# Designs tried in a protein design chat: VH-VL binders against q9nrl2r1430to1533. Part 32

Target 1, 104 residues: q9nrl2r1430to1533
Amino acid sequence: GGVHELSAFEQLVVELVRHDDSWPFLKLVSKIQVPDYYDIIKKPIALNIIREKVNKCEYKLASEFIDDIELMFSNCFEYNPRNTSEAKAGTRLQAFFHIQAQKL

## First folded at step 17 (VH-VL)

Design gg7
Fold by ESMFold2, fold request of step 24:
Structure gg7 (fold): chain C 104 residues (1-104), chain A 122 residues (1-122), chain B 107 residues (1-107)
Amino acid sequence: as target 1 above (104 residues)
Amino acid sequence: EVQLVQSGAEVKKPGESLKISCKGSGYTFSDYWIGWVRQMPGKGLEWMGIIYPGDSDTRYSPSFQGQVTISADKSISTAYLQWSSLKASDTAMYFCARQGYDLKGSYYFDYWGQGTLVTVSS
Amino acid sequence: EIVMTQSPATLSVSPGERATLSCRASQSVSSDLAWFQQKPGQAPRLLIYGASTRATGIPARFSGSGSGTEFTLTISSLQPEDFAVYYCQQYNNYPLTFGQGTKVDIK
């Protein structure tokens, strides 16, 4: 993508990180802290990884960027029961993302 | 280029406080764990603890829990190691180090600061 | 606490020869094992992570192997700049722990 797409990806990641409900997604889940996570989630992703991919220009299309963000939410809902704080935060942040992503 | 630059050598007396710093550059500072490692004179390496500057999540080695404070100020890309009351046994080289990650959820130290020599003598 | 034990304590080797360094964990650390090089007066440098993956910029003469409790660092043809202390470190569980080091000296 062009300069405007890269700036838009970067800006959207900044907005996601600043959102109050970003806390489950800020960093890659630690195998030490959550030992069974990687038995369940096979394609891990988090905002820190997505930001690095934006910084390295690894996204060729907006759809690739959107796919990684949606994977992040999908992992959250797969691992966490729906009544958990993590799943509720994911639902709210995903709704926010869908509104902001319309600008891509 | 990822760099970690630490504050200069310190000469202190027992009972004094001290705060040493580690400034990261060449990467998104708030997105990586930063750890502190002690090396006493002529000895090996000891993990002290780590902090994630993005949310201040902090983990201490049991040997250092309550002995030091690890903190970060992400607005200036700087991590800190602090003692409220130094002891002669705190004389050592102190390294900061960044943790990289793999997609199996493991974190490992990939870049190191140059070290800060702290000398505590009466 | 997972205790990391390195052997030998000191290894005397001529330039151009192979050096083999051993690291044993007191319990399985899977492949969560790193090797570091430390030269006098310098910070440690990452050589190997994941037991066998060479870090960026590390020469091909450095290789790591092993899993579980037994690990090996091999330097296939020692260069003058390789005389240093080498540490293994597990990152499978807290506290993160280092071995006591192996000093590689010129023979």
Scores: ipSAE 0.751, ipTM 0.924, lowest interface PAE 1.0, mean pLDDT 94
Fold by OpenDDE, second read of step 18:
Structure gg7 (fold): chain C 104 residues (1-104), chain A 122 residues (1-122), chain B 107 residues (1-107)
Amino acid sequence: as target 1 above (104 residues)
Amino acid sequence: EVQLVQSGAEVKKPGESLKISCKGSGYTFSDYWIGWVRQMPGKGLEWMGIIYPGDSDTRYSPSFQGQVTISADKSISTAYLQWSSLKASDTAMYFCARQGYDLKGSYYFDYWGQGTLVTVSS
Amino acid sequence: EIVMTQSPATLSVSPGERATLSCRASQSVSSDLAWFQQKPGQAPRLLIYGASTRATGIPARFSGSGSGTEFTLTISSLQPEDFAVYYCQQYNNYPLTFGQGTKVDIK
């Protein structure tokens, strides 16, 4: 992608991070704190990792960026039951993301 | 280039308060854990605790829980270590260090500050 | 806490010779083991993480091996700049803990 796309990705990540429901997604899950997480989630990802990828210009297509964000939510819903605060936050943040992603 | 720059040496008396700092640059400060490690004179390294500046999530070693306070101001890319009342036994070199990560949920100290020498004596 | 024990306390080696440092954990730390080098008046420097992965910029003469409770740092051919104290550290469980260090000095 061009400079404009990179800027759009950067801005969207900033907006996601600043969102009130971003707390489950800010950082990669520590296996010390969640010992079974990586037995279940095989493609771990978080907003800090996605931001790093953006900064390194690893996303050549918007679809690649979107795929990583969707993976982040998918991981959340796979590991966390629907009634958890994490899953509920994820649902709201994903809805926000879908609206913002239309601007890409 | 990732850099951690710590505040200068401190000479204090027992009972005094102290807050030392660690400023990160060359990376997104809020996106990496940063920790503090104590090294008493002629001794080894001791993990004190860590903080994630992005959300202020903080973890302490049991040995240091309640003895110090770890904090961060992500707006100026700075982490802090503070004492409310210093003891002579707090005399040591204090290092801040960034935790890198693998994709398996493990975090390891990959970059270190130059250290801050704290001397506490009557 | 997981106790990390390094041996020997001091290792005297001639330049160009092989140095072998040991680190033992009181319980399994899987491969969550790092090695650091520290020279007088300096901060520790990461050498190895994940038990066997060299950090960026670390010379090939440094290698790490082991898993579980037994780990080894090997310097294949000691260079003058390699004389220092070496620490192992587990990051498998809280609290994070370091070995007491091995001093590598010149024979």
Scores: ipSAE 0.897, ipTM 0.949, lowest interface PAE 0.5, mean pLDDT 96
Fold by OpenDDE, fold request of step 24:
Structure gg7 (fold): chain C 104 residues (1-104), chain A 122 residues (1-122), chain B 107 residues (1-107)
Amino acid sequence: as target 1 above (104 residues)
Amino acid sequence: EVQLVQSGAEVKKPGESLKISCKGSGYTFSDYWIGWVRQMPGKGLEWMGIIYPGDSDTRYSPSFQGQVTISADKSISTAYLQWSSLKASDTAMYFCARQGYDLKGSYYFDYWGQGTLVTVSS
Amino acid sequence: EIVMTQSPATLSVSPGERATLSCRASQSVSSDLAWFQQKPGQAPRLLIYGASTRATGIPARFSGSGSGTEFTLTISSLQPEDFAVYYCQQYNNYPLTFGQGTKVDIK
């Protein structure tokens, strides 16, 4: 790709990635590291995947972008119990996202 | 176009330190695992380890754990492989390679650097 | 670790003929198997991933098959540029491991 100005989606992804609570979401879960993950989660997604979709202009509507972000959080809460660090991080990051998404 | 460009050939003495580099371009460097593979003269390929530049998550082969250090600087899209004290047996070609992924949670090497030849001799 | 064993060590084939390379895993790697081509003085090039999926830009004459512990790379009609060393590699478990390679040369 060439040099271009960041879109609203690109900027929001950058902000999500830079957030302190982004660590559970930065990369697609490895089945080597979490052997049962894909037995439970059927639509895996992560910030790196979402960013690639943004870069490829696969989101035509803000609702499509928001749906993928919400799916990412949904997967986290489905797989991780409420008292885990992952779920707690997800809760905080999702709250941050909801505030930022008002700009879309 | 995805490209990995490695630093030039090295000629070193036993006991010397060394740090070689691998610069990625044509993709978001911080969003893909990058690994190192050794190939001794006339031999096959050996996985050394991988690093995710986005969070510096690093995995080593047991054979190379404690023998080398893998690192990355995402601000300049560069991964590193370094030795604190080289041995003659470290003489080899070293490749960096990016890992692509599938939505089944698998990661496979899809793009490779051109290799860096390291020669260690007295 | 999972040991990958390739056969034969050397395969002599005439141009235009079919080449069949085998790769065996010491334990199941599901379909997490890749094939690479390497020519002298060059880096490996990805041919197949997921045991049977051709990488982007790879000619249709290359095909991969198998699952579990037995895998095959087939070159339907060998071209002059196909003479090289071929490696299989499992990415199902750490440490990642390669086969010892099969050299395809001219008969």
Scores: ipSAE 0.925, ipTM 0.961, lowest interface PAE 0.4, mean pLDDT 97
Fold by ESMFold2, look of step 22:
Structure gg7 (fold): chain C 104 residues (1-104), chain A 122 residues (1-122), chain B 107 residues (1-107)
Amino acid sequence: as target 1 above (104 residues)
Amino acid sequence: EVQLVQSGAEVKKPGESLKISCKGSGYTFSDYWIGWVRQMPGKGLEWMGIIYPGDSDTRYSPSFQGQVTISADKSISTAYLQWSSLKASDTAMYFCARQGYDLKGSYYFDYWGQGTLVTVSS
Amino acid sequence: EIVMTQSPATLSVSPGERATLSCRASQSVSSDLAWFQQKPGQAPRLLIYGASTRATGIPARFSGSGSGTEFTLTISSLQPEDFAVYYCQQYNNYPLTFGQGTKVDIK
């Protein structure tokens, strides 16, 4: 989108990264550390990748940016049982995201 | 352009402490793993460990666990390799390197610093 | 620990000829294999990752192949600037490990 959308995307990513519950989402899951992750998750994404896509102007529509953020949470809930620390962090960060996304 | 610039050569005595640095530019420093690789004189390359500056997640080779400290200060885009007490056997070239990634969860070294020569002799 | 074994230790090749370097892993590393070039007094340079994908800016004369435990770096028509030490590295599991290197010398 336009210059205002790109600035808004960057600001939202910064706010997500700063949030205490961002820890499961900061970097792409390592195949070494979690060997079965890529057997289950076929469209991987993380905040570092989303930030790079914003920096490279790869999002043409706000919906594309929102879709990647929601994909990030969907992957978390698909891989992790709901009672895990990862899923609980995902639930809280997603709620925060929905509040902040009203600014888009 | 991605660049990793390391601190200058060091000449030290056994028992002294040392902290060498690796400053990244041209990319979001906190979003990429940084690793350290040792090359002893006339020898090959040895992986020492990696750190993710964004959260300080740190992984060591068993050969270097407890022998060095890997750290980062993301506010100045800098990673560090540190010894509390140097040995003559620490004489080597030390490289930092950034890891790129693929969407299958693999991480590989894509950009390297110029190296820091550390000489430890009495 | 996954041991990476390179052969030959030294390869003498005339400019314009083909060089073939081998790398063997002690257990499967899938395609998580990189090749690096290192010239005297310089940092390593990434040539190939994912066993066969050329890194940005690497000339087409460099090609990689293999999967599992057996890998090959091929340099078609060697240039004077290609005389260096070449390392393979697996990144399939910790600790990350390098081969001992193959030195490519002018014949």
Scores: ipSAE 0.678, ipTM 0.910, lowest interface PAE 1.5, mean pLDDT 94
Fold by OpenDDE, fold request of step 24:
Structure gg7 (fold): chain C 104 residues (1-104), chain A 122 residues (1-122), chain B 107 residues (1-107)
Amino acid sequence: as target 1 above (104 residues)
Amino acid sequence: EVQLVQSGAEVKKPGESLKISCKGSGYTFSDYWIGWVRQMPGKGLEWMGIIYPGDSDTRYSPSFQGQVTISADKSISTAYLQWSSLKASDTAMYFCARQGYDLKGSYYFDYWGQGTLVTVSS
Amino acid sequence: EIVMTQSPATLSVSPGERATLSCRASQSVSSDLAWFQQKPGQAPRLLIYGASTRATGIPARFSGSGSGTEFTLTISSLQPEDFAVYYCQQYNNYPLTFGQGTKVDIK
């Protein structure tokens, strides 16, 4: 592809991915690694998927983009107990996201 | 267009080290698993391992664990397969391949490199 | 590991005829089964994933079926370009494993 400037969504995804607490969210959960994940989570999503949707211009509204990000966090908190590293990372990353999302 | 381009054929002797490469383009390299598959002459396909360039998460086949090293440099969209000391039995074609995904948490190879022929003989 | 067994080893078929390839798993792999085509001197090409979904650009004459431990790849009307080796592969559990391949050649 050609050289393109990053859209606001692209930039935000980059910032989320680069965050130290992004590790639980970088890739779609593998059912090999977490066999019961998809018994619980029915709308799986991750930053790689969100970035793909951004690259395909699937988000027409900022609200759609935000909804997917919030879904990602919701899934994390649904599957992971509060005291897990994943949930703690999610809490911090979500707070970061809420600050950055004000720029949209 | 998704493409995986591998480094050229190698002719080596037993005991030599080797590092071959696989460069991805046409997609976000760090966001997809990439794996290596061996095919010995006249034989079938063997999964060696996979790596997720975004976090360097790496998985090996038990048969290849400790025999090779899989790595990636996401800054140049390149994955590597390396040997510290080649054996004649390492003679084979080596393919890199990207894993796509479905929303059921499955990952499957969807794009392949052209292969790198490695010949090890005295 | 999950052992994938393909049959037959070689399938001789005339152009225009139907080809049926079998793949068996030693334990259930659900629908996490892919089929690949490999021609001499070329890399494998994905034909089917999820046991029955054709990959992008794959002709309709290729179809996959099955679940659990028994799978089938069907080529409804063999074309000259379809003579190749076909591999099944499970991605349901580590280590990922391939069948030994079925060679489809001209009868």
Scores: ipSAE 0.925, ipTM 0.961, lowest interface PAE 0.4, mean pLDDT 97

Design gg7
Fold by ESMFold2, fold request of step 24:
Structure gg7 (fold): chain C 104 residues (1-104), chain A 122 residues (1-122), chain B 107 residues (1-107)
Amino acid sequence: as target 1 above (104 residues)
Amino acid sequence: EVQLVQSGAEVKKPGESLKISCKGSGYTFSDYWIGWVRQMPGKGLEWMGIIYPGDSDTRYSPSFQGQVTISADKSISTAYLQWSSLKASDTAMYFCARQGYDLKGSYYFDYWGQGTLVTVSS
Amino acid sequence: EIVMTQSPATLSVSPGERATLSCRASQSVSSDLAWFQQKPGQAPRLLIYGASTRATGIPARFSGSGSGTEFTLTISSLQPEDFAVYYCQQYNNYPLTFGQGTKVDIK
């Protein structure tokens, strides 16, 4: 809640997008490009969607914002085997996120 | 207030190069695919390709692969369509368009630029 | 590539009448179909996406239906500003493809 928290959410999304390991998460997975993704992942989300929700003030609590970010990582680990580049990037970005989320 | 504003009309000769632009505003430019669509005089619409400015992921229609270059500069919220050597058959209206998305992973064009008329004649 | 075929090529109707436009895909596109309106000298405008969802700001007289290979755009009561060319477009697979258009003329 409030202007200070929304600014913190915005800043954290900017930091996540700038991180070298953000590449699997920048945009919602295209079903043309990855045809089976939506057979497996039922609650899709990506940084572009999260940024729009921040911009529209859709997060009432920091926990709601954190839940969407954690869902993003959970989807990555559910769809991708742990030895893939995507899963390794997810592990590193999630670790970075946990450090940055202490600012909230 | 999503807006896409394209560069002005061009009159060129065969063999000349050209780069036309599409500037997005009213949204986070780097978070949305931008596509280019050709409309030849008196004809329908043809998809040329799309780019995601956030990471420069670019997809071309087979008909335009190698014929044009699609690029973007997210720092100035601008996408580009470029020819290295124009042909008379490139005479057309060119539209840029943004893609929205749904949560089933589908992307569809939701906002369009006003168009750039390119005329290539000897 | 998925070929989109529209019918009729030209539809002549009077203001206040209902117009029905058809679009057929050469293979299933599920519900990944959009309808656009284009007036002379203007850019296309999104009317319908997901086969049946009206885009923001589109009047309720526009409705879409269908799935798979056959789709319909209905304009329930034509207004003077509705005389235009209408395109369907599939976004189920690359390359993205448009129908050839249906011109709606005043009768």
Scores: ipSAE 0.753, ipTM 0.925, lowest interface PAE 1.0, mean pLDDT 94
Fold by OpenDDE, look of step 22:
Structure gg7 (fold): chain C 104 residues (1-104), chain A 122 residues (1-122), chain B 107 residues (1-107)
Amino acid sequence: as target 1 above (104 residues)
Amino acid sequence: EVQLVQSGAEVKKPGESLKISCKGSGYTFSDYWIGWVRQMPGKGLEWMGIIYPGDSDTRYSPSFQGQVTISADKSISTAYLQWSSLKASDTAMYFCARQGYDLKGSYYFDYWGQGTLVTVSS
Amino acid sequence: EIVMTQSPATLSVSPGERATLSCRASQSVSSDLAWFQQKPGQAPRLLIYGASTRATGIPARFSGSGSGTEFTLTISSLQPEDFAVYYCQQYNNYPLTFGQGTKVDIK
């Protein structure tokens, strides 16, 4: 992707991080805290990792960036039951993302 | 280039308060855990605790819980370690260190500050 | 807490010789084991993480092996700049804990 797309990805990540419902997604889950997490989730990802990839210009297409964000939400919904605070936060943040992603 | 730069040496008396700092650069400060490690004179390394500047999630070693306060100001990429009342036994070198990560949820110290020497004596 | 025990306390080695350092965990830490080098007046430097992965910029003469409770750091041919104290550290469970260190000095 071009410089313009990179900037757009950076800005969207900033907006996601600043969102009130970003708390489950800010950092990679620690296996110390959640010992079974990585037995279930095989492609772990979080906003800090996505931001790192943006900073390293690893996303050449908007679809690649979107796929990682969707993976992040998918992981959340796979591991967390619907009635959990994490899942509920994820639902709201994903809705926000979908709106913002239309600008990409 | 990732760098952690700590505040200068401190000479204090017992009972005084102290707050030392660790400034990160060359990476997104809020996106990595940062920890503190104590090294008493001529001794080994002791994990004190860690903080995630992005959300201020903080974890302490039981040995240091309630003895120190770890904090961070992500707006200036700085982590802090502070004492409300120093003891002579707090005399030591204090290192800050960033935790890198693997994709299996493990975190390891990959970059270190140069250390801050704290001397507490009457 | 997981207790990390290093041996020997001091290892005297001649330049060019192999140095073998041991680290034992009181319980399994899987491969969540790091090795650090520390020289006098300096901060620790990461050598190995994940028990066997060399950190960026670390010479090939450093290698780590082991899993579970037994770990080894090997310096295949000791260089003058390698005389230092080496620490192992587990990051498998809280609190994170270090070994007491092995001092590698010149024979």
Scores: ipSAE 0.896, ipTM 0.949, lowest interface PAE 0.5, mean pLDDT 96

Design kk17
Fold by OpenDDE, second read of step 18:
Structure kk17 (fold): chain C 104 residues (1-104), chain A 123 residues (1-123), chain B 107 residues (1-107)
Amino acid sequence: as target 1 above (104 residues)
Amino acid sequence: QVQLVQPGAEVKKPGTSVKLSCKASGYTFTHYWMHWVRQAPGQGLEWIGEINPRGGTTNYNQKFQGRATLTVDKSTSTAYMELSSLRSEDTAVYYCARGTEWFSKPGLYFDYWGQGTLLTVSS
Amino acid sequence: DIVMTQSPDSLAMSLGERVTLNCKASQSVKSYVSWYQQKPGQSPKLLIYGASNRATGVPDRFSGSGSATDFTLTISSVQAEDVADYHCQQYYSYPYTFGQGTKLEIK
């Protein structure tokens, strides 16, 4: 079960990264470019971090993996107003994720 | 040697549709957002929408929502903008403009522009 | 929509003078502002992005500054080839919007 889940997590992360709307989530937000980001977002996360956790087998349950992905989106929507490109991208990517997550 | 080539002019009647083309060269077409911006005579610039040629994702100015359609042909590295239900106020120069890489914020800048297509809508 | 208002609408300057162009946003756009130069009969050209970053190939005499609602494009010593319309643009939120433009002429 664990090996199968790991492969599924890896594949899902790959699909998320390849998605057109992945650009806000590929790496952690730059404090230089967004000076107030980390004053607002207390649990920053990105797809590269999640990928590393998958590679290190840090996720024992699918729910843990899903929680991190949802945190990533939550952070985006908390910081970015609805009409920003980040929020719009996040909305579409999250919808894609929810469809793919059903396969886990 | 990035180039965006557009037709010089189009003349249309009100109520009709037009499909403008933008032929890209000198770079990997699917790696950059493509934007459309228009400029009415003597006026400022107006953003119409953007498309990611990689997967086809689009964002539109709501002013044009349902009336403007952005598409791409990856095989010919050509971007298209179709505008329907044309009105006289649609008379303008329409530019295609290359945006940022697909992995970056799309609206950051437009670093290369086509020469523009003059669309005239008149009875 | 966020409205970008440029000032002045037009100005005429002597060669070598310092030129200051202003752009005001109707609400905060943080530092998500770009500037473009458009010479007569030509397409716009990128000058500044991120409020203060000079685009590749842009002369040092051009500089951008500002944040939130007030932005400035400065030409330290205006040259004859700088005759153009200048446009500011915000990309903080959809739709991306431009100012009405400032026309710069040389006396």
Scores: ipSAE 0.826, ipTM 0.931, lowest interface PAE 0.6, mean pLDDT 96

